VH-VL binders against q9uuj3r425to622. Designs and how they scored, part 24

Target 1, 198 residues: q9uuj3r425to622
Amino acid sequence: SSLTEDNLIVSLVPKILAYLLDAYSYERDEEVLSCVWTTEVPLKDAFDLKSVLRKTDNVESVLNACVEKYTLSSITCSLRLCLLEFPDSLIRSSFYDYFKAIYTTYTDFEDLDHRLYSIKKCLLHLHSTPLHILEEIIRHLSAYAISIRMKDGQIRHLAKIISPCVLRPPDDLNIIPVEDTHPTLLVIDLINEFENLF
Short names: E, the ipSAE of ESMFold2; O, the ipSAE of OpenDDE; V2, 0.75 times the mean of E and O plus 0.25 times the DockQ between their complexes.

## First folded at step 13 (VH-VL; framework fv_acimtamig)

Design w2 (at its last look DockQ between E and O 0.61; V2 from the best seeds 0.72)
Fold by ESMFold2, look of step 13:
Parts: C-alpha cells; sequence; structure tokens
Structure w2 (fold): chain C 198 residues (1-198), chain A 123 residues (1-123), chain B 106 residues (1-106)
C-alpha cells in the first residue's frame, strides 16, 4: 500500500519520535547519543521490532518493554524500515530528477534562497500524509542535531542514512545510485533550514 | 583577539523588518555556533535562536518562529538576524553571542558577546 | 517551557559576601552559567558549568548547583561588582535565562 493509504504509519511515526525524544533526556553519554540514528544494527533485530510495532496498538508499552533487548539505534532503524517498505519515498520519486537538476545547478551558499524556493514549491505539491510525516521527521532530526550541536560532517552522515526514506528514484528496487549525492544534499538543506521551510 | 562587531542602531516603524549583522574576527568563524539574544529597555535577556555558521543549521525560540530568520555569510564571517512585522514591543538591544566550543552535554554558554544593536520601533 | 527564578535585587555592604540564587525544578541536573551585565554594557560570562571561572574573572566569584537551587557567590564584594546578574541553562534545544538580579553595593 501507499504512504497516503497507510493509517498505521501516520500514527506510528509520531509515537516513535516522541519515545526517542524522551529517551534522549536519559542518555548521559554524548558519543552514544550522537550515533543513535547512524549506528549499524543487526537487520534481524530491526525487522523483528518493526513487525511487533506494526501489530501493536500500544507503541510506548512495546518500546518500554524492549529497552534491555533493543537499543535506541534498533528503534530508529525499525522506523526507517517502516518507511522503506513503501515503493515511493516521502518526497514523491517523480521529483528525483527535478532535485538532481537543482543540486547540479545551484551549488553554493549564494544559491540557497533558490534551492529553498524550489523545495517549498515541491512541498506544496505533496499529499498531506507524506508531507506531515516528512515534517515530523525533519523537525525531530533538526532538534536532535541542535541539542548536541552537531558538526557538518555528522549532519552529512545523518542525512545520508535518512535520504532513502526522503527521496528515491522511481524504479522497482528504489535504490539510490552510489554516485547520486543530491538526495543527501536535499536532506542536509531540510535539516539545516527546517525553521524556514515548514 | 576575538571580536563580534554588530551593525549600528536603527529606528523602525511598526510593520517593517529589521536586519542586524554580526561580523566575527579573531577566530575560525565556522567552528563556533552563534546565538542571538535581545534585551528590551529595563528588562532581562531573551534568547531568540541559534545558528551554525558553517552549514547553517538553525533553531528559533518558539516566540519568534514565523517572524525571525537567521542567516550567515562565510565569505565575510558575518551572521544576520532578521525580524519581520515589527511592533513597539520589539524595541530592544539585540546581541550576537558566541557559543563556547564544547562537546559534552552541558549545553551552550556564551564566552563572547557583540556590542549590541539598539533597534527602536516607534510610530 | 523551563523557568529559572531569580530575586529581583540583592543588597550587600562592601567587603561582605553576596549570594544570588537561581531556582529551577531539578536545576541540579543542569549545568548553570552566570553572566554579569554592567549598565550600558554587554553581558560578560563569570561562571560556567556551575562553578568554573573563565580566565580573567576574579577568584572571589564562585558558584554552586544542587537540588533546586544554583547560587552565584561573590566574596569581598566591591563597588565594581554592582551589576545585573543572569543565570542560564540549556534545556534540550532552548537557552533559558533567569529574570536577572540587580546587585547593589551599599
Amino acid sequence: as target 1 above (198 residues)
Amino acid sequence: QVQLVQSGAEVKKPGESLKVSCKASGYTFTEYYMHWVRQAPGQGLEWMGIINPSGGLKSYAQKFQGRVTMTRDTSTSTVYMELSSLRSEDTAVYYCARDFEDYDSSGPYFDYWGQGTLVTVSS
Amino acid sequence: SYVLTQPSSVSVAPGQTATISCGGHNIGSYSVHWYQQRPGQSPVLVIYRDSNRPSGIPERFSGSNSGNTATLTISGTQAMDEADYYCQVWDYRYVVFGGGTKLTVL
């Protein structure tokens, strides 16, 4: 099914993000905290947690019960897997080449206003469900990055990890070619400019 | 040594926008986050937001969301704060303040401040 | 949002010890920073991370933080210490200032 039609995703994403926000307040180790979204986890653990989360009516209870079994990185990975199940990305994949052209043409900080204008035009064209999910995820990531005052390299790594959820090419596998950097660059702009875009 | 030099005082009318600049010198501009703080006459300090001058990551205090924009220009080592739809209550001294470089969870504190920019909003 | 409470004013005789409080729910779990602002001047950092002095700040300035109260202490208070003092914390992604305390040296 599509993101427009999946009522569970609409409900699940905000609850997982709220859980993570609360969990950040208890993590005292900044190195651990800075890698919550980027640490590799066993795929089986992420798939298992995803399966349980999609079956429950009580997301918070499941996540609380699994603290000893699953890390915060397993929770973030499970969220990303939920979004990757859909054949289309949060920004509709028909925009893939549109943004490739934008990030090939407007590469410098003086071009930021033009890139932001182009992003805003795209957001206006999205359906309400993927737009809401995108906004909530980018809001969370922007706040998270600010809370630990991420450096640019950390933001770039985070953006690369998230980018397949945000913008994928329109093909059967929905895999971003290794040479294409514009999905990462788009997510960097979304995170850095959240306050001006949403 | 480290200096934060702000643009000069301004007089504005209600409904206009203000834009204050803060030029940094004496350190590597892109290594430190920058904050904006204002102070109305006879009042306390009020935080407005934060910007990373390197990549432009930014966050605004909720009171100012929708009215404030923070930008930077790395070629001139300058951060900017723009506040739109001005009201008389926006009369204040506006400060830029450098976030102390620290990688622990203690959060930002401000080791250097600009000289302040008085903005008066009057009919 | 998180709130920091300071007394509006504190008066002290020259040479005596001034204490300026900063109240907040569980403020002991935050790192508290303090600024001095003389009239017509920009704020100056005088204490960071509860109890550390920046270079150039006299040793008569000290700080503590536990429970629900952080305290700035100025021993041997001098006329030049007459200023407004602000406490500050970082609450997740927000900077929070106290309302400020006017220190008068009489």
Scores: ipSAE 0.701, ipTM 0.858, lowest interface PAE 1.1, mean pLDDT 88
Fold by OpenDDE, look of step 13:
Structure w2 (fold): chain C 198 residues (1-198), chain A 123 residues (1-123), chain B 106 residues (1-106)
Amino acid sequence: as target 1 above (198 residues)
Amino acid sequence: QVQLVQSGAEVKKPGESLKVSCKASGYTFTEYYMHWVRQAPGQGLEWMGIINPSGGLKSYAQKFQGRVTMTRDTSTSTVYMELSSLRSEDTAVYYCARDFEDYDSSGPYFDYWGQGTLVTVSS
Amino acid sequence: SYVLTQPSSVSVAPGQTATISCGGHNIGSYSVHWYQQRPGQSPVLVIYRDSNRPSGIPERFSGSNSGNTATLTISGTQAMDEADYYCQVWDYRYVVFGGGTKLTVL
């Protein structure tokens, strides 16, 4: 069951991201584009779409058929929900304290190289499947951020939204303490330094 | 008054690297994206890449990927563009250009340009 | 890769109207910007978002964009308008320039 779920996600995630990429290219409304990942959507819609996507062999066809029913934000939310159903975050939760220490120690811009080194070291220890999914997501978000010329605050907001998929605490995979910001900081570095990390 | 002041002309040999600087003043440096554009003699404008305000996020034209590096120094309000493995075809005037940001804008346009930096690559 | 096509050159007599085209597939869905470049100078923005003029740009400069063609129009063309003109768009995450048009005032 776990293997089947993993295989499904490996196939599903790239297809969803590809669809989104195509959608971006046709969308000329800056307001719509700027909040595709951050806009709140009814959870029911996201769950319904997730259920449909998980049962289909043709993701693109389903998404095209649902264009009138589901917004781009619903799609991104559905994707996040799929990722959150994994038994662990893409970066193993065992690294939670590792990165907590890193981002406590290396807080300045001049410390970027040290953070990157630490991130690379961690990535080398990931299995191929979660690493691949992580790479695809970060690649997409990096490109997306540039496409709409995101400000730093927007990148932070985006990182905050996606961070539960990337790095969760070991004790509770669904709850990230508000005081802990290192998962968000990690995702910011991943987005900003994608070319250097992957 | 917004000003973009670039470094002076350079002469390089094939295989060497160039690094052009663009010092910005007259506005909040950390709020604007910056672009690099070059123009070979008698040719049109060619976009090279974009760098975000923090200097972390970059995107390069495919033609220059692997050879170009853009960086920023917030403390000096300076943007840098480095191009390695130079060829004779890299002979051009290099411009920095500020990315104008507007909520109603669907894409970047360049409201301010540097004066340009001529780089000549010759044996 | 998105491509913008401009005529290599346009000639106009003083006082007449000059028209420079910028062709691209469905370019009407993009925001087109125009730059003027005089010999030995940096480019200057003359039109942004299809039809808007920056401060300091004469009213004789205007722009339009529909279908597959964007157009820069210079009414009452003057000698000082002799320059190269470039159209530009943003294609997802890349800036695309036209090849440029040399405007000659006869």
Scores: ipSAE 0.809, ipTM 0.905, lowest interface PAE 0.6, mean pLDDT 92
ESMFold2 (binder alone), look of step 13: mean pLDDT 93; pTM 0.954

Design w3 (at its last look DockQ between E and O 0.60; V2 from the best seeds 0.74)
Fold by OpenDDE, look of step 13:
Structure w3 (fold): chain C 198 residues (1-198), chain A 123 residues (1-123), chain B 106 residues (1-106)
Amino acid sequence: as target 1 above (198 residues)
Amino acid sequence: QVQLVQSGAEVKKPGESLKVSCKASGYTFKEYYMHWVRQAPGQGLEWMGIINPSGGLKSYAQKFQGRVTMTRDTSTSTVYMELSSLRSEDTAVYYCARDLEDYDSSGPYFDYWGQGTLVTVSS
Amino acid sequence: SYVLTQPSSVSVAPGQTATISCGGHNIGSYSVHWYQQRPGQSPVLVIYRDSNRPSGIPERFSGSNSGNTATLTISGTQAMDEADYYCQVWDYRYVVFGGGTKLTVL
């Protein structure tokens, strides 16, 4: 059922993130570490891993056992796939136009406070489960970003990859108009201002 | 040439806050991370935190979490470090230090340092 | 938290080789950087990424890193090399310094 699946994801996401965090600490290849979330992987691998992770009672054991088979990027991709299976984005799609308006109006650095206010207001309206998952993901990404001293462009790229999980359009959850960048901008603010928002 | 010029020495009382500035010049300010490091009299170097080029992303040492705030002003090429709820043990020379170029995903090292700002906390 | 251990002091005669160690668990897997700090001055980078010298640093300064110990070596030590030396690593989101070593040139 949907409820059981949601509970599974609530348990799964933090464990995957914890594993990744540990993996980062041992990864000495700068190139690999810098593109863990952005590197393209075979979708089949990501789907296979997702299937295994969703059925296991021990996420860490599974991930440790498949280290030779799956890259860190495969893990992050699997996580994204899990999140995309939600019936809605972590931030409800009903807020899509809300944030579109916000990021159309408040585009300057000086407008950050207004954006943060708007984001906080939205977060207060989220249910506990999606809010918790969002917080964990953004916390992780914020920490990851600073650990590799990401450039702004890299943060934007990361945000673009994650944004479909965070905010989708209401009519089609799988298609985001290319001209609409506000989901990416939102995730950038979430990452950069994690401490102020959560 | 790269220069990091910090604000002058300060004397504070316990419970007060300090705010040190670091003005950067001689390079593209918005392309480099900045760190703060302090050194108590006769003691070693202690890392306080890091702030990214945009000033939005920060990470603080656990010891200072909740008391330290780092900010950045791109328009003036200045980084700030504020430390609240000061104690006598916060007496130290505070340094800003420039990170290496951000194309390197490995750990940071500091190629340029400010001259240091002595902050004395005494009742 | 990750810890770097340095001897509190090292003494060397002029012209001799000074060796300063920096101990840490599996430190060989980290990139170790070294700083020199003379009295009343700001730290100066003398070695980065285990064994690289910045421009302006004399060739007598060298570094190595393997196992559980990183080492700063100063060959032909001069009076001007008398200073405090600090090793430093990055441990995921945190900069870690050694306790520092006072090098005395006798």
Scores: ipSAE 0.787, ipTM 0.900, lowest interface PAE 0.7, mean pLDDT 92
Fold by ESMFold2, look of step 13:
Structure w3 (fold): chain C 198 residues (1-198), chain A 123 residues (1-123), chain B 106 residues (1-106)
Amino acid sequence: as target 1 above (198 residues)
Amino acid sequence: QVQLVQSGAEVKKPGESLKVSCKASGYTFKEYYMHWVRQAPGQGLEWMGIINPSGGLKSYAQKFQGRVTMTRDTSTSTVYMELSSLRSEDTAVYYCARDLEDYDSSGPYFDYWGQGTLVTVSS
Amino acid sequence: SYVLTQPSSVSVAPGQTATISCGGHNIGSYSVHWYQQRPGQSPVLVIYRDSNRPSGIPERFSGSNSGNTATLTISGTQAMDEADYYCQVWDYRYVVFGGGTKLTVL
């Protein structure tokens, strides 16, 4: 099913984000907190947690009960896996080449207003469900990055990790461009400019 | 030595916009987030928002969302705060304040402040 | 949104100890910072991370934080200490200031 049709993902994402927001206040290890979204986890742990979360009607209870078994990074990885199950990204894959052109043409800081205009046009064409999920995720990531005053390199790493959820190539086996950086650059702009975009 | 030098006092009419500059010197500009704080006459300090002058990551206090824009120019080591749709209650002294160089779980505290910019909004 | 509450004013005689409170729900879990502001001047950091003094701040300034109250203490209060004092925390992605306390040295 598509993101516009999956009622479980619509309800699950806000609950996981709310749990993470609360959990950040209890994490005393600064290095662990700074890498919650970027720390590599055993994929089995993330898939196991995803499977449990998709079957429950009480997300908070599951996550609270799992505090000793699953790290915060397993929770963020499980969220990303939920979004990756769908054939399309939050920004429809039909925008993939649109943004590739934007980020190869308007590459510098003085081009930011052109890129922001292009992003705003795209957002007007998204269906309400993926737009809402995108806004909530980027709101969370922007606030999280501010909360620990991330350096630019940390933001780029975060953006790279989340970018497959945000913008993927169309369903076409001939589009596997390992050198494409524009999805990461798009997410950097979404995070840095959240206040101006949403 | 560390200095934050702000633009001069301004008089504005309701509905106009203000834009205050804060020029940094004596330290590595890109390594420190910058905050904006205002103070209405006879009142307390009110936080407006934060900007990373390197990459431009920014966040605004909810009260000012939709009216405030924070920008920077790394070539001149300057941050800017623009407040639109001015009202008489926007009459205040506006300060820039420098964050810590590195993340600290205790959060930001401000060891250096600009001299303040008085903006008066009256008809 | 998180709120910090300070008394509007505190009056002390010279040489006495002034205490300025900063109330907040579970403020003991936050790191509290304090600023002094003399009339017509920019704020000056006097205490950071609950109890640390920046270089140049007299030893008579001290701070504590537990439970629902953080406290700035000025021992041996002098006329030059007359100013407004603000407490401040970082609440996730927001800076929160207390309303300010005017210290009067009579």
Scores: ipSAE 0.792, ipTM 0.901, lowest interface PAE 0.7, mean pLDDT 89
ESMFold2 (binder alone), look of step 13: mean pLDDT 93; pTM 0.951

Design w4 (at its last look DockQ between E and O 0.51; V2 from the best seeds 0.68)
Fold by ESMFold2, look of step 13:
Structure w4 (fold): chain C 198 residues (1-198), chain A 123 residues (1-123), chain B 106 residues (1-106)
Amino acid sequence: as target 1 above (198 residues)
Amino acid sequence: QVQLVQSGAEVKKPGESLKVSCKASGYTFTEYYMHWVRQAPGQGLEWMGIINPSGGLKSYAQKFQGRVTMTRDTSTSTVYMELSSLRSEDTAVYYCARDLTDYDSSGPYFDYWGQGTLVTVSS
Amino acid sequence: SYVLTQPSSVSVAPGQTATISCGGHNIGSYSVHWYQQRPGQSPVLVIYDDSDRPSGIPERFSGSNSGNTATLTISGTQAMDEADYYCQVWDYRYVVFGGGTKLTVL
């Protein structure tokens, strides 16, 4: 049932994120480090790694054994694939139009408090499991962005890549319409304001 | 040319909040991260957190999480630090400091500091 | 929680060389920055990236960093060098300061 899938992803996400955090300290190529979450990888590699990770009791051992074969970007892509396989986004898709209205209306710097209030209200209504996963991912991405002092354009690109995991329409096949930018804008606020939202 | 000018000294009571401003001039405000550092009387420097004034990306030292809020206003080139639920041990000089990491360094260092804002928390 | 350890004080005669240490586990892998703070004043950057001097800092200020110890060296120490000195690193997403060293020039 769904509880089995929830329990697996709940335990897997923190372990993968902890592995990435440690691995960042050993990556000396700043260009590689800055693109860990955004570099496209062959989907075969990401699916292969996802399959192995779902079967293991020891995530760190598997990732260490595969480090030559799979890059850090393969690990982040594999994690994103896991999240896309669940029937709903982390912020459930019933909030899609709610946030579309928010990010159409409150677009300016002066409107940040309104957007944060709206996000906090939404977070209080999430089931505890997707809320926990969302918090852990955004915590990691916020810390990662700070650690390399990301520029706004880099944060926007990161947010675009992760946004289908966070908020997608009810009727999509893990696809956000190209004209809809509010899922990206929401993730930007989640990353920038993590300390104030969680 | 670069200046960080902070708001004036304040006297606060326990349980209140303080809000210190730091107005930047002489450079492009949104190109550099800003930090807040405090120093209690007779003690060392204590880092409080970091904010990117462009997009507002921020991170707080664990000691202050839940009590500190850092914001910015790009129209006035000003960064704010608010500390809530004040206690007597929050008596300190509060500094803003500009983060300068150039292409040949691996971490932030602070090339310009504000003049400091003394906040006294007493009954 | 990364920790930087500095001696509480260092005393040096005028004209002699002052050495201020900053201890940290594997600090040689970090970029170490140093600040001077005179009483009642804001800190001033005197060394960055282990050994580089900002414009306007005298050449008698130098720095080194290897192993578990970073060192600020002030040659030809003058009375105006009497101040508190702090080392600082960036540890992933945290700024860490040493506890500070009071340099006394007697």
Scores: ipSAE 0.675, ipTM 0.850, lowest interface PAE 1.2, mean pLDDT 88
Fold by OpenDDE, look of step 13:
Structure w4 (fold): chain C 198 residues (1-198), chain A 123 residues (1-123), chain B 106 residues (1-106)
Amino acid sequence: as target 1 above (198 residues)
Amino acid sequence: QVQLVQSGAEVKKPGESLKVSCKASGYTFTEYYMHWVRQAPGQGLEWMGIINPSGGLKSYAQKFQGRVTMTRDTSTSTVYMELSSLRSEDTAVYYCARDLTDYDSSGPYFDYWGQGTLVTVSS
Amino acid sequence: SYVLTQPSSVSVAPGQTATISCGGHNIGSYSVHWYQQRPGQSPVLVIYDDSDRPSGIPERFSGSNSGNTATLTISGTQAMDEADYYCQVWDYRYVVFGGGTKLTVL
């Protein structure tokens, strides 16, 4: 069942991202685009959509049929919910303290190479499925960020929203300590340095 | 006043690399995206790529993927564009151009341009 | 990739109206920007967001965009308006320029 679930997500995530990419190309209002990932939506909508997406063999058809019912933000929220259902974050929670140490030590711009090195080392230890999903998500977000020419603050906000999917603490799958910002910082580096990391 | 001052003309041989600089002044450097555009002699404008204010995030035109590298130095308010494996077809005037709005719904347009840097690639 | 098509050249007599077209599939859904480039000079923004004019650009410059064609219009054309003109859009992650139009003032 777990293998089946993993396979479903591996298929589902790229299709959702592809749909979003297409949707971006038709939306000329950057105010709308800029908040696709950050806008709060009714959780019921996100859960309903998630349920439908997980049961379909044609993700694109479902999304096209639901354009009037679901916003792009509901789609992104549904995707995040799917990712949060994984037993662990895409980057294993065992690396939580590893990255905490890295982002405590290497905080300056000049330290970027050290952070990238550390990230690469970690990525080499990931299984193929989580790594692939991570790559697809970060690729998408990197492209998305450029498409709307995000400011650093916007990237940070986006990273904050995505970070629970990327790196969770070992003892809790859903709670991110407020005092810990290194998951967000990690995602920022992943987005900004996608080409150097993947 | 906003100024974009580029490095001087260069002569290169095929296979070499060029690196053009664009020094910005008269505005908050770290708030604007920068673009690079080139123009071959007698030809039109060709977009090369975009780099964000922090210098971390870039996007290049497909034609230049694998050969172009854009970087920024905040301390000197300078943007760089490096193009490797030069060919005769890379002979052009290279421009840096400021992206006026990174929050406008209308997409990027260029309100300020550098003076251009002529790079000649010849054997 | 998205393509913008411009006529290679347009000629106009002094005082007359010059019209430069920029064709693209459903270009009306894009925001079109226009640049003027005189010989030996850098491009200069003359129209942005289809019809808005930057400070310092004469009122004789105007723009429109609908359907599959964006248009730059120069009323009362002057000798100094002789230049190359380029239209430009943003296609998700890429800047796209037209091929440019040489405007000659006869």
Scores: ipSAE 0.807, ipTM 0.905, lowest interface PAE 0.6, mean pLDDT 92
ESMFold2 (binder alone), look of step 13: mean pLDDT 93; pTM 0.949

Design w5 (at its last look DockQ between E and O 0.63; V2 from the best seeds 0.74)
Fold by OpenDDE, look of step 13:
Structure w5 (fold): chain C 198 residues (1-198), chain A 123 residues (1-123), chain B 106 residues (1-106)
Amino acid sequence: as target 1 above (198 residues)
Amino acid sequence: QVQLVQSGAEVKKPGESLKVSCKASGYTFTEYYMHWVRQAPGQGLEWMGIINPSGGLKSYAQKFQGRVTMTRDTSTSTVYMELSSLRSEDTAVYYCARDLEDYDRSGPYFDYWGQGTLVTVSS
Amino acid sequence: SYVLTQPSSVSVAPGQTATISCGGHNIGSYSVHWYQQRPGQSPVLVIYDDSDRPSGIPERFSGSNSGNTATLTISGTQAMDEADYYCQVWDYRYVVFGGGTKLTVL
């Protein structure tokens, strides 16, 4: 059922993120670390791993057992796939046009306060489960970005990869227009201003 | 020549805010992270936080969360650190320090430091 | 939080070797950096990445890191080496300093 699936993801996401955090500490190659979330992986691997993770009672054990088979990027991709299976994005798709308007109007650095206000207002309207997952993901990504001293371009790329999980158009069957960058911009603000927003 | 020049000494009262500036020169300002470190009289070095080249991404030490704000002005190559709700314990020399990047994950270390800014908090 | 432990003080005679330790749990897995701070001055990087020496730092300065202890070694210690020394690591997203060691040249 939908409820059971939600509960599973609520438990799964923090565990995966915790594993990744630990994995980061052992990786000495900055180039590898910088691409953990953005490197393309075979989708089959990501789906296979997702299937295993969703059925396990011990996420860490599974991940440790498959370290030779799956890269960190496979893990992050599997996580994204799990999130994309939600009926809606973490931020409800009903806010899609809301944020489109915000990021059309407030484009300058000086407008950051207005954007933050708008984001906070939206977050107050989210249910506890998606809000919690969002917070955990953004917390992780913010910390990750700092840990590797990520450049702005890298943050943008990361945001682009994560944005479909965070904010989708109302119809998930629709292709996100290439010209619509506000979901990415939103995630950039979420990552950059995590401490101010959560 | 890389230089980090900080603002002058300040005297504050409890409850007030301090804002220290660090003007950078001699390198590409927008390519380096900046850190703030303080040192109370007769005490050791205490890390306060980090700010990325664009100024958008920051991370603060837990001790200062909620009271510290770091910002950057690219146009003037200046980094700022603001600390609010000052206490006597905030009396210290405050340093900006440049984060040297490496291709290998060696973590940040500080190759250049500002001259320090003494801030005295007293009633 | 990760903690680095240094002795509060070390004394050495001129020309002798000074050793300053920096203890931390599994510190050998970290890259340790060292700073020298003379009275009234800003800190100066003297060792980075456990054992690498910045340009301008004398060869008598060396560093090592293994297990639970990083060590700064100053061979042929001179009067000018009298200063406070701090070890430093990066713990994922936080900078951690040791408490500092006052080196006295007798």
Scores: ipSAE 0.762, ipTM 0.892, lowest interface PAE 0.7, mean pLDDT 92
Fold by ESMFold2, look of step 14:
Structure w5 (fold): chain C 198 residues (1-198), chain A 123 residues (1-123), chain B 106 residues (1-106)
Amino acid sequence: as target 1 above (198 residues)
Amino acid sequence: QVQLVQSGAEVKKPGESLKVSCKASGYTFTEYYMHWVRQAPGQGLEWMGIINPSGGLKSYAQKFQGRVTMTRDTSTSTVYMELSSLRSEDTAVYYCARDLEDYDRSGPYFDYWGQGTLVTVSS
Amino acid sequence: SYVLTQPSSVSVAPGQTATISCGGHNIGSYSVHWYQQRPGQSPVLVIYDDSDRPSGIPERFSGSNSGNTATLTISGTQAMDEADYYCQVWDYRYVVFGGGTKLTVL
């Protein structure tokens, strides 16, 4: 299903993000909290949770009932798997080479304004559903990073993990070539500059 | 010795923009988030927002959304706060304040403040 | 958004104990920090994490936090303690200040 035709995903994303926001307040282990989005989980656990979440409209109840089985990282991984099931990334894959050129050419601090201009132009061309989902995810990640005053290396790692949901190559594989860093760099700018972009 | 030195006082008219600078010295600029706080004459402290000077991650208080912009220049160890569409109620002393070096569940709290920048908005 | 409530003023005689309250719903679950601001000066941190004193702050400054009230206590109050005092917390991604309390030493 496309993002414009799947009302379940549109409803699910805000509910999962709200659950995570509330759950952050209860996590007293600072190391665990800092890695919620980046800790690797058994793939089976993430797929199992994704399957359950797709069948419910009461996300909080389901997640609370299965607390011992699923970690916060399983929840974030399940969300990312839901987004990867769509045929295209949140920023259309037709922008993949556009941003590759941008982030190959405009790499310095002085070039930030040009990169932001390019991002804003891209956002104007997104359909309302992927734009809304992108905005909500980046809002959440930006706030989360602020809440624990993430260092740059942590932000880069977070951006790398989420980048396949945001920008993928235009093919039938949902894999970013290991040599291509521009999807990660784009997500770093989205997170750092959320207040200026949305 | 840690210092936060802000730009000088300004007089502005309604509808204009202000831009205050805060130059840091005596510590590793990129390891500490920076906050902006203002105080209208005779009033309390009002938080405006936060910026990571390393990568530029930023977040603004809801009251200032759409009017405030925070930036930095690592080559000069300087953070900036710009407030647009000024009104008379924006008359205040504007402070920068340094966060903690490392994430701490108890923080932030501010051990170092700039000297303040008085901005007066009048006809 | 989260709100911190302080009395507008507190008066105390020299040598006596001043108590400044900071009220908030379940404030005991937050870490509370306190600032002193003398007229024309930048704020100065006097208590952090409910009860800890920064280096250089006299022992007569102390703090506590439980339930719905955090308290800054100044024992042996001196004329130089006359200032405005603010409590502050971090609420997820927002800094919240109390409205401030003017301490008068008479």
Scores: ipSAE 0.803, ipTM 0.905, lowest interface PAE 0.7, mean pLDDT 89
ESMFold2, look of step 13: ipSAE 0.801; ipTM 0.906
ESMFold2 (binder alone), look of step 13: mean pLDDT 93; pTM 0.951
ESMFold2 (binder alone), look of step 14: mean pLDDT 93; pTM 0.950
OpenDDE, look of step 14: ipSAE 0.756; ipTM 0.889

